# Ledger of designs, part 359: VH-VL binders against q96il0

Target 1, 167 residues: q96il0
Amino acid sequence: APERGAERRDTAPSGVSRFCPPRKSCHDWIGPPDKYSNLRPVHFYIPENESPLEQKLRKLRQETQEWNQQFWANQNLTFSKEKEEFIHSRLKTKGLGLRTESGQKATLNAEEMADFYKEFLSKNFQKHMYYNRDWYKRNFAITFFMGKVALERIWNKLKQKQKKRSN

## First folded at step 14 (VH-VL)

Design Zd36 (framework fv_ebrasodebart)
Fold by ESMFold2-Fast, scan of step 14:
Structure Zd36 (fold): chain C 167 residues (1-167), chain A 120 residues (1-120), chain B 108 residues (1-108)
Amino acid sequence: as target 1 above (167 residues)
Amino acid sequence: QIQLVQSGAEVKKPGASVKVSCKASGYTFTEYYISWVRQAPGQGLEWMGFISAHESYTNYAQKLQGRVTMTTDTSTSTAYMELRSLRSDDTAVYYCARDQSYLPRGHDYWGQGTLVTVSS
Amino acid sequence: QAVLTQPPSVSVSPGQTASITCSGDKLGDRFAYWYQQKPGQSPVLVMYEDSERPSGIPERFSASNSGNTATLTISGTQAMDEADYYCQAWRSSTAYVVFGGGTKLTVL
């Protein structure tokens, strides 16, 4: 069965925060939490004369961040929708209306909500397990390229020092 | 060696559904996404969606939302793509192709393609 | 809505350098990929991660990606290079993979 809101383009944001880093930064900058994923985006500093290896690392980090943002935005939308459906279903079973006497949304107590959280976690266990595996693998790849960039920078510093010694 | 082998050609009437299979061999199936890409006669490549081998991450092209479902069977290293409510403009060669889930290497291996003809 | 724009056709003489462009907003911030497709065959990956060449692809194939434009360059073009070429990127702004419209390379 199709799920209404989560399947629409406008309910699944594709990008990270559009906020620009304040001032000229020589370092990566962390933005405010994304509205949909609740994750803080990292805006990557681009050095002058960025090497091909540095550019590859930056693109890999940006792509990994966007992949992570997409996953959690979709997960959060699914959680919110299923939570609302669970609450409505339980209220109907109890013979209660969807709104309180004051017109606010009716809700369940913490004990009843524990049933939803347990069910949601159980249903999504394998999905989260494979997400964690891919997240770790992506970070291992990033760490590997960070190491390559670090070695390149060390080599460049040694090369500059050697030239200055000779000149 | 590394291969993606697809099911044979299908002829369907408008309104029917088709399910194409893609059997992977020669690599660790669960470490790759499988993309489905179609190509209408004389036209370009059109991405339909991708699915992780363990089905934890799936994305479909917006224009196919509600009509396409992608699944996998890890025990047979097989991916499936089902397209419902077929129209004449769904006539195309349907390809499966792999890409790494954690490192963007591109679609390095492709199935041979499955011709799906929709006509009345 | 994300679009990768390629010229429909490019013609070169044997031995000349062919240049095929792929344009998209901030494409240079994404990895670009290139595929070769000959009639009746499946696509073949010829370039990945902007400028990397898969094993088995001749050295005369090279590529770049900067700003809004990725370019596939084939030096010393041969008759066997005659094919349709497609660029591809992962565009998180569209939450999916996107292909360019394709370029038919003719070697005359």
Scores: ipSAE 0.569, ipTM 0.796, lowest interface PAE 1.4, mean pLDDT 83

Design Zd37 (framework fv_ebrasodebart)
Fold by ESMFold2-Fast, scan of step 14:
Structure Zd37 (fold): chain C 167 residues (1-167), chain A 120 residues (1-120), chain B 108 residues (1-108)
Amino acid sequence: as target 1 above (167 residues)
Amino acid sequence: QIQLVQSGAEVKKPGASVKVSCKASGYTFTEYYISWVRQAPGQGLEWMGRISAHESYTNYAQKLQGRVTMTTDTSTSTAYMELRSLRSDDTAVYYCARDQSYLPRGHDYWGQGTLVTVSS
Amino acid sequence: QAVLTQPPSVSVSPGQTASITCSGDKLGDRFAYWYQQKPGQSPVLVMYEDSERPSGIPERFSASNSGNTATLTISGTQAMDEADYYCQAWRSSTAYVVFGGGTKLTVL
């Protein structure tokens, strides 16, 4: 059963709170950036009179968002892991510690980091190319269903206008 | 005709690795994911993971993370699933199934299954 | 851990309507899928995207999905429908695909 209270918080076993928008929101909500993907999730508003076509569009958008979020979460984690491994390897080769004398995280100069970025981009080029292909295909499908929903809404408005004229 | 044809039955000892193949025909291989699903004797279906045919996207079930590797060979339209550090509870029929990459249509075509038996 | 719950077995007489349920938290916010598996055979997709029927699947198969429960309905059940039925849905957390535990449909 729905309740009308404040924002819900689900606590994961790790003690992390999960944010939920208020139940009476009349619009889609944009949440905070995901820790891993760095993308802002859209929390879709579910209208009380949602048509089957509107429901299908919403589910399709949700599935596409989850697919996209998962891809970038994995990619960002891989980038961060490989970046740290590269930095640690280069610092070890130089005989330097992982922390500066001030206790700050040790880093490499821009020229050395440029080598890592070039290697990472080259290594992942084909992966990103195929991601883009599938991303465009998914967005084409969503756009197609958005068009169908728009036509349905126009038709419903015309029917309502006809009923009002009938008096 | 759309077909997924899997390699034959395998008998392995605990600790060994097994690699099952799935050869696709009758469709454009690179436009679909291949999922791997296993079924222990008398038990239900368990999803293991999926791979894009061009190897750019993989998702593995958390339970199998670190033990499973999925690969493809686009020149032969073949998908592979390798499971390492085999245990007796890995005894199952292993299926490959195709899944559309851009629309969530479900697993519409399945391989015939490969029985993998893990015993001493 | 995400789970989809199905009754272990459902029994119907020939010609009667069989209903097989699949329950999961907010399952109605996701697409549900249904598979039929006969002994010694691979699963066959019988329903996709909640209520869509693949080519070759008889019209007596229908399905719905709302709230926490997806339902596969087989009207005028025949002996040939005797099989294990599995529901499936997408989950974004630890795995993309989750299967229900399966339901054995007996027609007698």
Scores: ipSAE 0.600, ipTM 0.820, lowest interface PAE 1.3, mean pLDDT 83

Design Zd38 (framework fv_ebrasodebart)
Fold by ESMFold2-Fast, scan of step 14:
Structure Zd38 (fold): chain C 167 residues (1-167), chain A 120 residues (1-120), chain B 108 residues (1-108)
Amino acid sequence: as target 1 above (167 residues)
Amino acid sequence: QIQLVQSGAEVKKPGASVKVSCKASGYTFTEYYISWVRQAPGQGLEWMGHISAHESYTNYAQKLQGRVTMTTDTSTSTAYMELRSLRSDDTAVYYCARDQSYLPRGHDYWGQGTLVTVSS
Amino acid sequence: QAVLTQPPSVSVSPGQTASITCSGDKLGDRFAYWYQQKPGQSPVLVMYEDSERPSGIPERFSASNSGNTATLTISGTQAMDEADYYCQAWRSSTAYVVFGGGTKLTVL
């Protein structure tokens, strides 16, 4: 059925390597920075003979990446919004307009901006601490599944070698 | 036993705000997100957003951005969802549901639902 | 991500196999989840992480997810299985979590 409605379309890869057969080194590749999160997305390679466990690991890594990108996109938007509100509030308090004579956005001096950064970091300290905790838990889970995949691959190689010996 | 218990039904006029609570028990609250999902009469499930127990991670559906606020109180293991500027098409049953914060296991436990009726 | 598309209704006779599909662009690259909802009740998770079955869910429930389509399969369908079924995945242009439109399963 033809598509309807607006959909977010990510930028297609533009510098991808040639297809890599399983016999040769095949790797994930890194895209350009996302506009909102400023993080580079990783596009995961899908092997032809992907096991269910390997697929589960890849899906978990993909979900974790999107979780991480969404967190930072939200933080960057919040930072930008609060920064602009802070600047507008301080300019109003000083009796200054929101634009310079040249038509550019009016800004605060470095000392006043340092006050904003300190306030923002203090306000968000607990949030960032718990984000880091969840981020580490997610990476522990990924590492655990990577270990399972490694053990599966070792077991499969040993099983194949044993079958060759019995023949 | 694992339970999510929601506050009772609400009847609101257009333009009002509603705040629904979801009290969790029987598990470690801080290891899970709470999602809010609504369902208009005779319609399907619509995800509104989710919040981590420590409020470190909060995402809202784009359609509701600016009208919805989700919060938690870890001392009482309670999640809250406030929806502002209510419209007649906000009439729905509102559910809370949990999902693990570090593994996406799906929404394995759901609250009983809270009917919010918006009428003039 | 494109919206998740489900057929609005599926009908099956008792004892027959019901199949409910959920389609989305590259859905097979994400975990799919399935929920059962009976009238006046909260949804119940019946399948998670594509093909895993929660404790308490009958063995006649199974699921798969590949390419663009996830499928919930109910073997030997019983009258008690009559319900609305919703698929779920993560990521769309407008939400981190997205539900399919739902399928009403009617048992005869």
Scores: ipSAE 0.643, ipTM 0.847, lowest interface PAE 1.1, mean pLDDT 84
Fold by OpenDDE, second read of step 15:
Structure Zd38 (fold): chain C 167 residues (1-167), chain A 120 residues (1-120), chain B 108 residues (1-108)
Amino acid sequence: as target 1 above (167 residues)
Amino acid sequence: QIQLVQSGAEVKKPGASVKVSCKASGYTFTEYYISWVRQAPGQGLEWMGHISAHESYTNYAQKLQGRVTMTTDTSTSTAYMELRSLRSDDTAVYYCARDQSYLPRGHDYWGQGTLVTVSS
Amino acid sequence: QAVLTQPPSVSVSPGQTASITCSGDKLGDRFAYWYQQKPGQSPVLVMYEDSERPSGIPERFSASNSGNTATLTISGTQAMDEADYYCQAWRSSTAYVVFGGGTKLTVL
């Protein structure tokens, strides 16, 4: 009995961008697009005297970034897989091989592919709706904490100026 | 009040499957994820995976890949966890817990737990 | 080996302060969560997002994060605080939840 090769479900590789910013960087760095998500990762700077509020903001931003990376990496993988399956299925139905007489990969026309895109979008509609909802929630929270951090920084600068005037 | 109510204890033989249910109430089921965590007798907590309410996203622990399936029924606000090819080391209390993200976060509400015993 | 390291046990006298540490690689980049579990009961979230306290959790519970170490602090420890405590964080390399090995808190 031929051992049915366990289809290694291609787990989306943990898209930890191998991009490492210089150790002496004092600002956020943007990496090249990730090969799976096609999103550019941001490496967040960690100040030496990071406040608890700044730390929370940084962690929220980092988490949101990773959330986006994982979502799109998985979505792109799923899309690519389903697209290939669709093409193969349609070619087979047409009695066409996977390769043309010239040895090129057989492709479907734009109209046939439009059916795939429509079906894919319909199938993933709910997923995208929830993604969008969560995206807005996360960005709202981040924006809120950005405001708090800005206020904290202003307050700290004012306190420092007062202390310098008193000495 | 937010509650997660799990199905009762199960006794299974090695090689069998078990399906545990988790009924959620007191909140909008579709706005949260359900995580599953198990605890072997006298051991720590082990995360198994999580699922979105509409089954649009699932993530399973690598150790359980191929053996575990998580599903949801939005009409009944119920999550299900199926574990196949049971072994003696799968003997544990299984918990469902509420989560809010595609990325695993903290679990603010927990089910009462379901004891699954795998014995020959 | 657990990715998050906790002491296996901590002992404290009633009224004293208990501290439970949780250490892990890149824990400083992730939120830490803390759970209390009493014998025969489900875990209860006692701290979330490093230092936030859920409603219903006593003020004597606090938490902090410094570098790659999270700390749960219980001030004025009471007999009812005797339990197992677990830290939890998300691991970016695997996209999994990781729990610490747990700490048994004994109130002497």
Scores: ipSAE 0.647, ipTM 0.844, lowest interface PAE 0.8, mean pLDDT 89

Design Zd39 (framework fv_ebrasodebart)
Fold by ESMFold2-Fast, scan of step 14:
Structure Zd39 (fold): chain C 167 residues (1-167), chain A 120 residues (1-120), chain B 108 residues (1-108)
Amino acid sequence: as target 1 above (167 residues)
Amino acid sequence: QIQLVQSGAEVKKPGASVKVSCKASGYTFTEYYISWVRQAPGQGLEWMGLISAHESYTNYAQKLQGRVTMTTDTSTSTAYMELRSLRSDDTAVYYCARDQSYLPRGHDYWGQGTLVTVSS
Amino acid sequence: QAVLTQPPSVSVSPGQTASITCSGDKLGDRFAYWYQQKPGQSPVLVMYEDSERPSGIPERFSASNSGNTATLTISGTQAMDEADYYCQAWRSSTAYVVFGGGTKLTVL
């Protein structure tokens, strides 16, 4: 039996279905939207001679992507659950059933749903603010490491050029 | 200096709930996540979940999903972990530990631990 | 679920080098962390981000992480290093953070 835990072709822990870059790739690859977060995952290209600093940057980017996907997966599930609870509560208050005579889901009009959206956004405003703060801090950290990697690459090119002149 | 102080030992009956507190001091509470980790007698460390200081991010171990709730109170710099429907195999020392909210620097400071005993 | 496998025990003589391994599928693509726990005490972070050492941790502690294996190395092992050691990584199919089963280091 094939190894079930193969990361490249198996469903990711976040619920992302089989994400695999093209057979040959020298660049990052973008996959289909995650079922839960609706975000497109990025598979990072790994250079053959990856430095320890480049490896740290890649690991940090990967962790940030997974952090971001988990946040939005949780947010989307919370939204869907609270929306259904709101609809069911309002229908019960009106003395209506959860299904129409035709078997379709009973729903509220746009004016009634506007109340839910307003409450949901207000309730989650602080959560969204702190998410944005952490997202910007994480991207700032990534940018800082990208700068270090860029300097390392410039330094290595300079060293290689000097070595060729010496030979 | 930096310190995490947990509430005292608890003895509970099966089916009860327990709520453990973790009071942080000596750092900016809102810049760190708090993880909860437990350790059954003679066993290894088991991660239960983590929560951001403003409750903007939570993630629970799948095994405990539905039984655990983590909360915070930023006014007192305190994190809480509530575990419901207790079983005898929930007997463990429960630890809180901090980690950075935007950099995964590891759990650099830990509480002293809270022994929760679940027995009839 | 990403399972982190550690040997249950490792024994070394004082002054010898101790090596504790932590194995997991593609562990080298994740950051690894190491914790020391003495009986009756809370865990102490001894290594973070694969090979970084926190302030206050002796320089005889070092670590690496590549492929499927992370390794904690204690050079010139001392009696005070006798403890349980746990590796940790982030992200598995069922948990954001996962710990290895632990290794009891005996110095005698």
Scores: ipSAE 0.593, ipTM 0.817, lowest interface PAE 1.4, mean pLDDT 83

Design Zd4 (framework fv_ebrasodebart)
Fold by ESMFold2-Fast, scan of step 14:
Structure Zd4 (fold): chain C 167 residues (1-167), chain A 120 residues (1-120), chain B 108 residues (1-108)
Amino acid sequence: as target 1 above (167 residues)
Amino acid sequence: QIQLVQSGAEVKKPGASVKVSCKASGYTFTHYYISWVRQAPGQGLEWMGWISAHESYTNYAQKLQGRVTMTTDTSTSTAYMELRSLRSDDTAVYYCARDQSYLPRGHDYWGQGTLVTVSS
Amino acid sequence: QAVLTQPPSVSVSPGQTASITCSGDKLGDRFAYWYQQKPGQSPVLVMYEDSERPSGIPERFSASNSGNTATLTISGTQAMDEADYYCQAWRSSTAYVVFGGGTKLTVL
């Protein structure tokens, strides 16, 4: 495009993406964690002369991000709901009320909660396996299009150089 | 031969529930989502929700959340959509349609539709 | 909340080019899809991911999506193309699907 700022990386990674608002219009930026999914959304940089291939890649990345966030929002909701149901069930089995004598929410100890975590993991193993399969397939598609975009940019540079060499 | 075959027409009273089935054949059931889309007489298409074949993900249209449940039976490659507390404005043709679980390629195959009539 | 607006009807003569629009805020930032529905039949996917044709769909069908408007174009329109056409957008594999109100294409 017309304005193409190069991104510079100076030091070793901390496992956290660089945060940059789109003031220079050359960077993606990362937002605060979503309340439900607890994932940070990425806002994608849109170049002014975006090619059709670059546009397709951006749309795929945006759609995949929304898919991922929705999955985790639903999983977090399911976890919370099933955790409460497990606690209520165990308290009923012990002949205890849902709240303490002081009116606070009754809880189970760490050993008792370990039973819930084991059950939840076992119950949701297949779900997470298929999520991971689809996540890998989606990232393969994104990587494929990233490669195509890279080749397009290299080819355009070579054509531009050849045109300059001609006359 | 890829095919989605739906259960037959239903006539229900207000307040009742209906459960529509959609049997898939000719492809690997677990590689696709099943969407449910309805169409009231003379009206356009309205998305109700979708479900992955292993129920790893379900998502319902906001206005139907609480009244609709989608399930699958992988042993028979069948998807189900149950709509509860039926109202007269739920009268519609209900379609199932598949879409790829890993890429949003659009609803490339559709069932024949199931007419659900709600009247009293 | 999201709304996709289509003209209720479009009329063309056989052999002419038909153009059906679908408008929505920032629609060009999402993939658009197009479906054909003939009376008493299930919808048929005719265009996906803005401009891709499914196997079996004639090359006279093409589409674009930019800004706020997606357009389905049928060149050399035939009598068999007479149908209702629906756009679909704001889609992800697991989030929300929104359909346009539909356009009745009449071929004289």
Scores: ipSAE 0.558, ipTM 0.793, lowest interface PAE 1.5, mean pLDDT 82

Design Zd40 (framework fv_ebrasodebart)
Fold by ESMFold2-Fast, scan of step 14:
Structure Zd40 (fold): chain C 167 residues (1-167), chain A 120 residues (1-120), chain B 108 residues (1-108)
Amino acid sequence: as target 1 above (167 residues)
Amino acid sequence: QIQLVQSGAEVKKPGASVKVSCKASGYTFTEYWISWVRQAPGQGLEWMGYISAHESYTNYAQKLQGRVTMTTDTSTSTAYMELRSLRSDDTAVYYCARDQSYLPRGHDYWGQGTLVTVSS
Amino acid sequence: QAVLTQPPSVSVSPGQTASITCSGDKLGDRFAYWYQQKPGQSPVLVMYEDSERPSGIPERFSASNSGNTATLTISGTQAMDEADYYCQAWRSSTAYVVFGGGTKLTVL
């Protein structure tokens, strides 16, 4: 049929959205990407009878996640800022304005941007190496405590089984 | 023995800059970061920021961003904190303190403190 | 936002138990740390990761962290424990350190 004003929505249809947080569960869940770090946060389930060891593991995992998010948020911000400064500097050197006739931001072509990417990667190489070192150390610590929690749970189940057998 | 030794007291005019040093010894410098914490006369502790030994990551308190710069020299195991555009309310004892780079263990060793007085 | 609240002062008699609290929203979901500072001296770490004690710190020091409140407990308080005590935690959204306002412990 002749449709003059076809209906459209600038916002996603409301109801069930993939961006809505998951419903309550007895498990950890993964959220949407953080706008600054572009990493997905993990929300940790807290059991009612959390042991001190389980609490320590949860806090360690939470702090490691936040450390990781902060590193990448800062890195992304630094990249964005230095990219803009590089583009503005090169456009000024060419005698060009910062905006196009259409009002959009003026950009450099891929060949011109190659110098920036090379410089940025070179400058940040050592920084990323030490980030990786600390990332591995944090994951080793998490794995170690996960093992301790697993052994604690196995031991507690064995104790319950033994008591049940004695009755 | 683990030690953090800071530079001596400074007296500055408003608008000047100050650079405090913190020399580490007795441990592997690159396995820890250095936090800077200040304390105004009669006041509590205020965190200023931290820097990893290789300058691989740095974070500053939002209140001080744009005025503070932290650096390190791994060849001398020394950390530096420079504060610019000094105001009278920057008068404080400035401390450096170490913390582990991967597992949060708290600031287990502190420098002796550096008094910075900002007056006209 | 990154506020940790401590009572400004706590008084105890020698040999009694001192309790110093540190309150912050969801503080029990983060690690808490405690520092002792005597006049003219640098702070000293006395408790870390909620309840762990550094080597050299007397066993009479203990701590807990649950809900919104972390607590430093000094059993059999001695005159030498008289000092300012500060709690500390990390704030996740900005990965920065925050200190409590400090508590002056008087042993009289």
Scores: ipSAE 0.564, ipTM 0.792, lowest interface PAE 1.4, mean pLDDT 83

Design Zd41 (framework fv_ebrasodebart)
Fold by ESMFold2-Fast, scan of step 14:
Structure Zd41 (fold): chain C 167 residues (1-167), chain A 120 residues (1-120), chain B 108 residues (1-108)
Amino acid sequence: as target 1 above (167 residues)
Amino acid sequence: QIQLVQSGAEVKKPGASVKVSCKASGYTFTEYYISWVRQAPGQGLEWMGWISAHESYTYYAQKLQGRVTMTTDTSTSTAYMELRSLRSDDTAVYYCARDQSYLPRGHDYWGQGTLVTVSS
Amino acid sequence: QAVLTQPPSVSVSPGQTASITCSGDKLGDRFAYWYQQKPGQSPVLVMYEDSERPSGIPERFSASNSGNTATLTISGTQAMDEADYYCQAWRSSTAYVVFGGGTKLTVL
């Protein structure tokens, strides 16, 4: 098995085949968390007879997903960078090295880290409020189009029934 | 009524930085993103990035990452784009344009453009 | 470079239908947008979300987006429609927004 062991790499992001809907599935497929945003991507099932309204809903949902992934990828990078800079600054102030005797990155105690979290939350409060506003507005737009699709499907069923009755 | 008004033309030497402003009026500034798009003489439109009014969402084009910074001042409803380490191929008309933050409508209003000339 | 491909130029006679294409891998899975730009002027949004027309844009403008190709159609083309036309879509990974290379529409 050394040959297969050597070939067995982390293939988590590896391809469309792993993110395809299960065989005989007629539903959307949820993938593993993205390494940058830590959000699960949704791969949308495309019906053979997709209406223009259904296509618009699918595109809106995909665009919203990508917008959300970009926001959280950037936010996670900013948080990690500022956290590391804060830790390095405090360790330098105390005359401590950046690494422990065991070679691990030196960390601050919970009381010192609370200062960072308080500052970060205060600094980003307005930013997160506007993100939440836009996130809810996007979800309301998606819900609105989901309602339109539902009404379209009901209307199509009624037209089909009326056509059969007229014949 | 709805307007985006940009700062005036700039002439810069290679290696310098330029900061272009875009003042919005006639709408609720915080409900729109501002995109920056440039156009070299005789060339097409090139997207540089966009920024939300409260800077909660900022995305830069890959080619310009590390050289471009976008900011806003909500109190004056003004967006800014700073481009550093200017090269002769940065000579272009720079546009700001708005798009809705929560529903894709496209860039429906554009600034008049700012010509930035980079020459020695 | 643009990721979206447009023909550099299209020529039509007045009253003829003009067709401007924009091609990209799986473009039909994304929203497409169209902009008109006249010399010395800022771009103007003429079509959004594939086929929607902004208020103030003439009814003779229409658009579609399917497969790998988005198409802007101008019926009964007028001299005033002479301009450069740019398509736009969203692309994740290396850039969020991308423009086509542009098409110069000449009405002769």
Scores: ipSAE 0.584, ipTM 0.806, lowest interface PAE 1.4, mean pLDDT 83

